VHH binders against q9rw55. Designs and how they scored, part 34

Target 1, 281 residues: q9rw55
Amino acid sequence: PQVEQLARQKMWNLAERFVAGESIESAIQAVQALERDGIAGNLDLLGEFIDSPAKCTEFADDVIKLIEAAHAAGIKPYVSIKLSSVGQGKDENGEDLGLTNARRIIAKAKEYGGFICLDMEDHTRVDVTLEQFRTLVGEFGAEHVGTVLQSYLYRSLGDRASLDDLRPNIRMVKGAYLEPATVAYPDKADVDQNYRRLVFQHLKAGNYTNVATHDERIIDDVKRFVLAHGIGKDAFEFQMLYGIRRDLQKQLAAEGYRVRVYLPYGRDWYAYFSRRIAETP
Short names: E, the ipSAE of ESMFold2; O, the ipSAE of OpenDDE; V2, 0.75 times the mean of E and O plus 0.25 times the DockQ between their complexes.

## First folded at step 9 (VHH; framework vhh_7w1s_2)

Design q08 (at its last look DockQ between E and O 0.04; V2 from the best seeds 0.00; counts 0 for: unsure alone 63.8 < 65, placed apart)
Fold by ESMFold2, look of step 9:
Structure q08 (fold): chain B 281 residues (1-281), chain A 116 residues (1-116)
Amino acid sequence: as target 1 above (281 residues)
Amino acid sequence: QLQLVESGGGLVQAGGSMRLSCAASGSTFRNAMYWHRQAPGKQRELVAGISGGYTAYDDSVKGRFTISRDNTKNTVYLQMNSLKVEDTAVYYCAAGLTRGTWFDYWGQGTQVTVSS
């Protein structure tokens, strides 16, 4: 207990660059600092131990408080949520609790002209998340809810195409979960090439595309692609992690590209930071 | 109530220099500000941007134009040297991000005419 608290405290000295603190207030301050540099925020309330329907709804309430605080501070709300954290897979009165809570969150964001991104988790949740994404776009419109596709999954190119009728706003990521070779590319080169395919196909389809990467080669490829195809800077944005390559974030912003930075915050930052360290030795 | 007011435009001979100013008022001065231009029959194009000490320029003006800012005057500048007839356009000052929306607010513009 005391050892765990001491470890947490010592880790914070390293983590504070990558996490926007534990409170709504510190997260808002971090977004405001980014916005002065022309960089938008993507707020993510970190949550662990959300193991009951009541806690899932409490977490959704906290996300709504974040949305309200962002709006009150002059920030257009942009928040990522994991549907599992708000009750996906938990049936309440004949309806998925995650869907019920997502509606509440998206409605609040829409009230303020904001946006909710439905984060993608491991491969076993992709089908239900995409089904719920379709439902929520139908109810709120594509300008207020988006989702994520992961280039390391074989299925992602097909999933992308299957969603075109929605004109969806999609964040393209490589993937961060341990997945078996039956569903995911084992080789980084294949993941990176599939990432390019996802991004380029989504752009060519006329859909708003979020290019979430720090890989400068991919970023440069996107710049060349959009120039060659007459795709305006208003059709896409680059997305990056808080505290990683701040120089690149500002340079892209100065070049007139849209840049958004993922801002995790909350008392559960320790697990987040540990995972980031493991992924970037 | 962000207000952007451009000034400093006018007529200049090719090879000459000119400095545009954009006074920002009505909100916190931003580290990220931009100059765009629009020639007749063309789309607005980004000329120069600045964000947190980083600057960028369109290839057509790189080495000739310099963007800078003065926080004490809430003013962003565009120093334009070695001007060419092709630089003739209305120049607009823009905030890059206003309440989470990119390039949604512009000044009224200032005409730059380069003769030769």
Scores: ipSAE 0.755, ipTM 0.916, lowest interface PAE 0.9, mean pLDDT 90
Fold by OpenDDE, look of step 9:
Structure q08 (fold): chain B 281 residues (1-281), chain A 116 residues (1-116)
Amino acid sequence: as target 1 above (281 residues)
Amino acid sequence: QLQLVESGGGLVQAGGSMRLSCAASGSTFRNAMYWHRQAPGKQRELVAGISGGYTAYDDSVKGRFTISRDNTKNTVYLQMNSLKVEDTAVYYCAAGLTRGTWFDYWGQGTQVTVSS
């Protein structure tokens, strides 16, 4: 245990770049620091794989605590959750536990004018996530709950279109999971191109769009696109990961764009950190 | 319309204590209440907040200030201990909102002066 503690401490010195601490307080402080630079925050409570309904509910409770704490700190709650973490796929009392817990979370956020982003997971969960998203939008409104589409999936362009009736707030990402070629573009160029398609179509449709990328070429393309089509800077936002391209974050904010930073926090930060190192050596 | 009235400010020596009060009237007492302060030549800053049983503090006042509320009196308090000269400011009470906009309701402010 002592060795593990030391290892974690040493690794934390590196991980603090990408993780907004282990506590709610540290996360809130990180958001406040960003806000001083005109950058908004998106809080993500890191957790290990949860395999029991009780733990899923506890996780949801922790997220609700985060929302309360943020509100107490004068921060508009903006939180991302994975539905699997709160019980998606588990039946309880005749309803999907993920949906039940998401409802609780979003209700709390809505109470404070907050926003919950339902993070998209691997391709096997896309259908259920979108279904639940539709349900939740119906109950709480598109101004309080959003979701994520991944450009590396062949289906995503269609998924985006199918959601237009909801006027949804959608975060566009390239993709975070290892997907087979049967469902995802294996070529980065295709992923990038599809990303542009998703963003541009969503913008043209008049929907609030989160452009979540560090790709400067794409960012520039978006800038040109919105200018050409008379889309205001308040109609979308750039989103980036905590600790990645901080210079670009500040620059975009200074240029008058809405910028939001994804802030993972929590004790279970190691897995996330490992992924970040792998992606950004 | 919600009205907020601060009281309890004044002159205090460094190291001393002071308790501010904010009385709310005219509407339902809000779930979230906040204290802000504005020092001369500085921007207004959030000092403390209370909401849903949670409290939050600026780092500069942690361990020294305590925010609390009495719902029966529709009043929020700021207990300030171990006061410093740099705590000198006009202190404002604010009510939280639930529609993504913060601090639509402000008190008139109360002057707190900490002398060396």
Scores: ipSAE 0.177, ipTM 0.656, lowest interface PAE 1.6, mean pLDDT 91
ESMFold2 (binder alone), look of step 9: mean pLDDT 81; pTM 0.834

## First folded at step 10 (VHH; framework vhh_7w1s_2)

Design r01 (at its last look DockQ between E and O 0.72; V2 from the best seeds 0.00; counts 0 for: unsure alone 63.8 < 65)
Fold by ESMFold2, look of step 10:
Structure r01 (fold): chain B 281 residues (1-281), chain A 116 residues (1-116)
Amino acid sequence: as target 1 above (281 residues)
Amino acid sequence: QLQLVESGGGLVQAGGSMRLSCAASGSTFRNAMYWHRQAPGKQRELVAGISGDYTAYDDSVKGRFTISRDNTKNTVYLQMNSLKVEDTAVYYCAASLTRGTWYDYWGQGTQVTVSS
């Protein structure tokens, strides 16, 4: 325990660049600092050991507290959640607990004009997440809930097209899970090419598009694409991770693009960051 | 609350120079600020932006206009050189994310008129 506390303290010196602390207060302060730079936040409460229905609902309650605190601090709430963390796959009282808790979270965000992004997890959850996304957009509107598509999955182009009836707000990412070649492109070049296809098709469909990448070549391609197609800067935004390429974040903001930064925070940062370190070459 | 007051506009002959100022005051100061302009019958357009030490410009003004910020005076400037008749517009200072969206707070504007 004492060795772990010393290791945790040393790890924090490495992690603090990429994590907005342990508390709601530290996360709110980080968003406020970003907003002064013309950059919006996407808050994500880190959670570990959410293994029971009661803990899933407790986590959802904590997300609601975050939304309330953000609003009280003058921030329009914008929060990402993983449906597994709030009970996806746990049937309670005739309904999926994740869906029940997501309704509570999105309703609170909507009260304040806010937005909830439903993170995409590994490929085994894509079907249920997209079905629940359809349900939630139908109940709350696309201006208050969005989801994620991952360009490394073969299925993502078809999924994108299948959602067009919703006029959906979608965050386009490459993907962060270790997926087999049976479901995901193994080669980076194919992932990057599919990323461009996802983004460009979504923009051409007239849907709000979140371009979540640090890849400057793709960012430049998006800039050229929107100019060539008369797509205004209010139709999309660039999204990046807290602590990565803060120079590029400010550069894009100065150019008048919408920029949003993913802000993980919470007491479980140590487990989160330890996994990130273990995954880095 | 944030208050933005532009000044420095007026008449200027083509080829001339002018400096606009935007005095910012409030309980929360912004490090990112923007200049927009609206020509007669046109939509408002971004002219220049600054976020910290990073600056950017619309292609039509690159090399002629310079945005800068003096944090000790809480003032953002737009130095406009080699002015053209096409630069005639009301110039607005703007901030983003004061109420949760981009470009959600604006000054009253200052008229710049460039004559040939």
Scores: ipSAE 0.801, ipTM 0.928, lowest interface PAE 0.8, mean pLDDT 91
Fold by OpenDDE, look of step 10:
Structure r01 (fold): chain B 281 residues (1-281), chain A 116 residues (1-116)
Amino acid sequence: as target 1 above (281 residues)
Amino acid sequence: QLQLVESGGGLVQAGGSMRLSCAASGSTFRNAMYWHRQAPGKQRELVAGISGDYTAYDDSVKGRFTISRDNTKNTVYLQMNSLKVEDTAVYYCAASLTRGTWYDYWGQGTQVTVSS
């Protein structure tokens, strides 16, 4: 145990840049620090893959505790969850457990004027996630629940359009999962182009848009686009990962744009850290 | 409970200089700060912002205005040089805590008038 603790401590010295600590308290403090720079937070409780319904519910309870803690600290709750982590695909009492737990989480967030982002997972979960998203928007309102679209999927442009009736808050990302060429653009150029399409169409539709990218070219294109179309800075926000391009985060904030940082936290930070290191040039 | 109070405004001739100050109440002054202005009949517009050590300016004031802060005095400044008649406006100081409104605190504003 002592050796393990020492190893984790050594790794943590490197990981702390990308992870907002292991505890709720550390995560909240990280958000508060960002807010001083005019940057908002998006909290993500890190967890391992959960295959037990009981553990899924427990995870949901932990997310609710996070929401409570954020509120108590004077922070507007803003949390991202993966529906698989809270039981999506598992049947309990004749209903999808992920949906049931998502309701609990969103209800708590709504109580405090908060927002829950349903993170998009691999392509096999897109349909069910969007279906559940639609249900939850109907129940709680688009101001309290949002979702994510991934530009590397061929279907995403259509998915965005199909959701317009909801006036949804959507985070646009390039893609986080390894997807086959049958469902996703293999070339980065195509992914980038589709990203712009998604963002621009969503903005033009008058929907709140989260531009989640560190790509300065795309960021600049968005700046020019909103200026050209008379879209205000309050109609969208830039989102970035904790610890990545902190300079750009502050610069955008100084420019008066809304900036939100994705803050993963929790004891299960190693896997996330490993992925971040792999992605860092 | 942050309060912002602007000062330093007044009448100045075109080509002149003026320095605005915004004093913030409270024990810790680290928030992102902004200067906005509103001319008669126009919308309020962002003039300059500072987040940490990063600064940004509207294109209309680049090279002429400088935003800075003194944390020891809990004050943000706007140094305005080479003033133009079109710079005439009420100037507002704002602070961001990103608690839903992004600009959570505003000063009462200070009038800046640039004469030809």
Scores: ipSAE 0.527, ipTM 0.830, lowest interface PAE 0.9, mean pLDDT 92
ESMFold2 (binder alone), look of step 10: mean pLDDT 81; pTM 0.834

Design r02 (at its last look DockQ between E and O 0.65; V2 from the best seeds 0.00; counts 0 for: unsure alone 63.6 < 65, grease 24.7 > 24.2)
Fold by OpenDDE, look of step 10:
Structure r02 (fold): chain B 281 residues (1-281), chain A 116 residues (1-116)
Amino acid sequence: as target 1 above (281 residues)
Amino acid sequence: QLQLVESGGGLVQAGGSMRLSCAASGSTFRNAMYWHRQAPGKQRELVAGISGDYTAYDDSVKGRFTISRDNTKNTVYLQMNSLKVEDTAVYYCAASLYRGTWYDHWGQGTQVTVSS
């Protein structure tokens, strides 16, 4: 145990740049620090791949505790969750457990004027996630629940269009999972192009858009696009990961754009950290 | 309860310089701060912004204007050099805040008139 603690401590010294601590308190403090700079936060409790229904429900309870803590600290709750973490795909009492728990989480967030982003996972979960998203938007409103589309999937452009009736808040990302060529663009150039298409179409449709990327080329294209089309800076926001391109975050803020930072936190930070190290040479 | 008060405006000849100040009430601020301006018959436009040590400028003022801040004085500045007649406007100081929601605080503005 002592060796493990030492190892974690050493690793934490490196990981603290990308993770907003292990506790709710540390996460809240990180958000408050960002807010002092005029930058918004998006909290993500780490703890993916939960195997039992009971643990999924417990995870949902922990997210609710986070929401309560945020509210208590005077922060509007803004939390991202993966539906798999709260029981998606598991049946309980004749309903999908993920949906049941998401409903609980969103209800709590809504109580405080908060927002829940349903993170998109691998391609096998896209249909069910979008279906559940539609259900939840119907129940709680588009101002309280959003989702994510990944540009590396062939289907995403169609998915975006199919959701227009909801006037949804959508975070656009390139993609985080290893996907086969049968469902995703293998060429980065195609992914980038599709990313632009997704963002531009969503903006043009008048929907709130989260441009979640650190790609300055794309960011610049978005800047030019909104200027050319008379889209206000209040119609969208740039989103970035905690600890990544902090310079760009502040630069965009200085330019008058809305910026939101994705803040993962929790004891299970090692896996996330490992992925970040792999992605950020 | 954040209040912003602009000062330093007035009449200046083209080619001249002027320094605007915006004093914020309250404790030390680290918020993104901005200078906007509105000319008669025109829309309000962003002139310069600062977040931390990062600055941004409208193309029309790049190389001529400098935004800076002094956190010890809770003040943001706009140094305006090589002023042009087209720079004539009411200049507004703004603080962009996120405290659960996006909102801006504005000063009352200060008139800057550049004569030919």
Scores: ipSAE 0.727, ipTM 0.906, lowest interface PAE 0.7, mean pLDDT 93
Fold by ESMFold2, look of step 10:
Structure r02 (fold): chain B 281 residues (1-281), chain A 116 residues (1-116)
Amino acid sequence: as target 1 above (281 residues)
Amino acid sequence: QLQLVESGGGLVQAGGSMRLSCAASGSTFRNAMYWHRQAPGKQRELVAGISGDYTAYDDSVKGRFTISRDNTKNTVYLQMNSLKVEDTAVYYCAASLYRGTWYDHWGQGTQVTVSS
């Protein structure tokens, strides 16, 4: 107990660069500071032990409170959620609870002209997440809900193409889960090559594309690609992590690119940050 | 609520210099500001941007134009040296992210005409 408290305080001294505190107010202040630099925010309420239908709905209520607070503070709400945290896979009243709660969250965001990004989790959830994404785009429109595709999965190029009828707003990431070689490229070079394919195909399809990476070679390749194809800076954005390469974030903003920064916050930051340290030596 | 007012444009001989100013009022601080230009019959293009201490320039103006700011006057400048006829355009200053909208505020523009 007291060992945990001491470790928690020492960990916070290391983590505060990458986490915007525990409160809505600290997260809002961090987004406002970014916006003064010409950089947009992507808010992510951290949670752990969301293991019952009631807790899933409470978490969704807290996300709605975040959306309301962002709007009240003059921020257009842009929030990422994991559907598992709001009840994906739990039946309630004859419907998937995650879908029910996602509707509530997206409806609130839409009221304020905002956007909800549905995070992609491990490969076993891809089918249900894309199915629910399609349903939610049909209900709310692609300007208010998006999702994520992961370049390390073999399936992602096919999935991207299958969604083109929706004109979807998609965040392209490499992938953060430990996946077997039966579903994911083991070699970084193949992951990076597929990342470029996903981004370029999505841009050429005329869809809004979120280029989520700190890899400067890929960023430079995207800059060359959009210039060569006459694609305007209003068709895409770069996305990065809070506290990582703030120099690059501001440089891209000065160049007139759209930049958005992932901003995790909440009381559960210790568990989040501890897992990140354990995963990356 | 934010207002942007450009000044300093006019007629200048090729090879000459000119300084544009963009005064901001109604909002106390923007760390990121931009200069764009639009030549007759062409699309508006980014010329220079600043975010804090970071600056960037279109390749056509690198080494000739300098963006800077004076926070005590809430003013952004564009110093234009070694002017060329192709720099002839209406120059606009801009800001981003009022209520999450990119390029949310534009000035009315100031004409720059560079003669041979």
Scores: ipSAE 0.708, ipTM 0.902, lowest interface PAE 1.2, mean pLDDT 90
ESMFold2 (binder alone), look of step 10: mean pLDDT 81; pTM 0.834

Design r03 (at its last look DockQ between E and O 0.81; V2 from the best seeds 0.00; counts 0 for: pae E 3.6 > 2)
Fold by OpenDDE, look of step 10:
Structure r03 (fold): chain B 281 residues (1-281), chain A 116 residues (1-116)
Amino acid sequence: as target 1 above (281 residues)
Amino acid sequence: QLQLVESGGGLVQAGGSMRLSCAASGSTFRNAMYWHRQAPGKQRELVAGISGDYTAYDDSVKGRFTISRDNTKNTVYLQMNSLKVEDTAVYYCAASLYRGTWRDYWGQGTQVTVSS
């Protein structure tokens, strides 16, 4: 146990750049620090791939506790969840457990004027996630629940268009999962181009758009696009990962753009950290 | 309860320099601070911003204007050099705060007139 603790501590010294601590308190403090710099937060409780329905429900309860803590600290709750972590795909009492738990989470967030982002997972979960998203938007409103589209999927442009009736808040990302060429662009150039298309179309449609990227070329293109089309800076925001391109985060804020930082936290930070290290040369 | 008060405006000849100040009260903490300006018959436009140590400028003022801050005085400055007639406007100080929601605070503005 002592060796493990030492190892974790040693690794934590490196991981703390990308993870907002292990506790709710540390996460809240990290958000407050960002807010002092005029940067908003997006909290993500780490703990993916839960197999037990009971544990999924427990995870949802923990997210609700996070929402309560945020509210108590004077922070508008803004939380991202993966539906798989709260029971998507598991049937309980004749309903999808993920939907049931998401409903609970969003209800709590709404109570405090908060927002829940349903993170998009691999391509096999896109249909069910979008279906559940539509249901939840119907129940709670687009101002309280959003989702994510990944530009590396061929289908994403169509998915975006199909959701216009909801006037949805959508985070646009390039993609986080390893996907086959049958469903995703293998070429980064195509992914980037499709990313621009997604963002531009969503902005043009008048929907709130989260431009989640560290790609300065794309960011610059977005800046030019909104200027050319008379889209205000309050109609969208840039999103970035905690600890990544902090200079750019502040720069964008200095330029008058809304910036939100994705803050993962929790005891299960090692997997996330490992992925970040792999992605960051 | 943040209040912003601009000062330092006035009349200056083209090519001259002027320094604007914005004093903040009601809060000891500074988030992103901005200078905007509005010329007669034109829309208000962002001139310069500062977040932490990072600064940003409109293309029209790059190389001529400098935004800075003194946290000990709770004041943000706009040093304006090589002023042009087209710089004539009411200059506004603004602060952006995020405390659960985005909130902007504005000063009353100070007139800057650049004569030919």
Scores: ipSAE 0.595, ipTM 0.868, lowest interface PAE 0.8, mean pLDDT 93
Fold by ESMFold2, look of step 10:
Structure r03 (fold): chain B 281 residues (1-281), chain A 116 residues (1-116)
Amino acid sequence: as target 1 above (281 residues)
Amino acid sequence: QLQLVESGGGLVQAGGSMRLSCAASGSTFRNAMYWHRQAPGKQRELVAGISGDYTAYDDSVKGRFTISRDNTKNTVYLQMNSLKVEDTAVYYCAASLYRGTWRDYWGQGTQVTVSS
């Protein structure tokens, strides 16, 4: 028990740079610190083993509590959720529980002028997530709901184009799931090039674009692209992970670009972070 | 509410120096702060920015202008050296803040006129 506590304390010393603590209060404080530096936050409640309808609804309730707490603290909520964590794929009364819970979460966020980003997960969920995204944008408006496209999936360029009628706010990421070569580019160079294609096409379509990367070469390419095409800095933002390249975050802000930082938090940080450490040499 | 007030502008001969000041009030000073300028018939353009310890400059002023801040006075400065006629413009202090949406705050501007 003493060894476990010491290991947890040592793990927290490493993790605290990348995780905004266990509580809503610590997450709110982290967002407030970012906003004082001119950097926006993106809150993400960590969850592990959310495997029953009851737990999915409890998780959704906890997200709503976060949204309420952010509003009470003077922060307009910007929260990312995984639809699987709130019940996607669990049919309740002839409707997907994830969709039911997402409606509750987005309605609360909209009440406070907030925004909910629907995270993209593994490739098997892309179709249902995009279908539910279309439904939720129709119900709440694109100013309150966004989603994510992953450059490592072959399908993502087509998916991006198919969503243009929604004027969608989309976060472009490379991808973080282990995917077979039948659906995803195996080579980093192809993933990076497709990332550029996704970002540039979304910007050219006139949609608000979230450039989520730490890759300075891609960031520089985006800067050149927007200058060459007369695209204002109010049409996009750079997004980065909490604790990664804080120097670059502040440098981009000094250059007048919009910057948003992903802030994971929650009691499940230890289990989640220890798994990430075990996966990385 | 964040309020920005510029001062220090005026007439100066080419090759001269001038320091602009921007006093910030009504909010915490740690926001990203900027100087912009607008010459007659041109778009307002970013001249310099500061966020934490990091600064950025437009290429046309790099090496001649320096942005800095004084935390104790809630003031941002633009030191302008080796001034050129093309630096003639209204200079605006600006700040960015995000709270659910991006908010830009602007001062009313101060005229800088560089004579040959």
Scores: ipSAE 0.335, ipTM 0.776, lowest interface PAE 3.6, mean pLDDT 88
ESMFold2 (binder alone), look of step 10: mean pLDDT 85; pTM 0.875

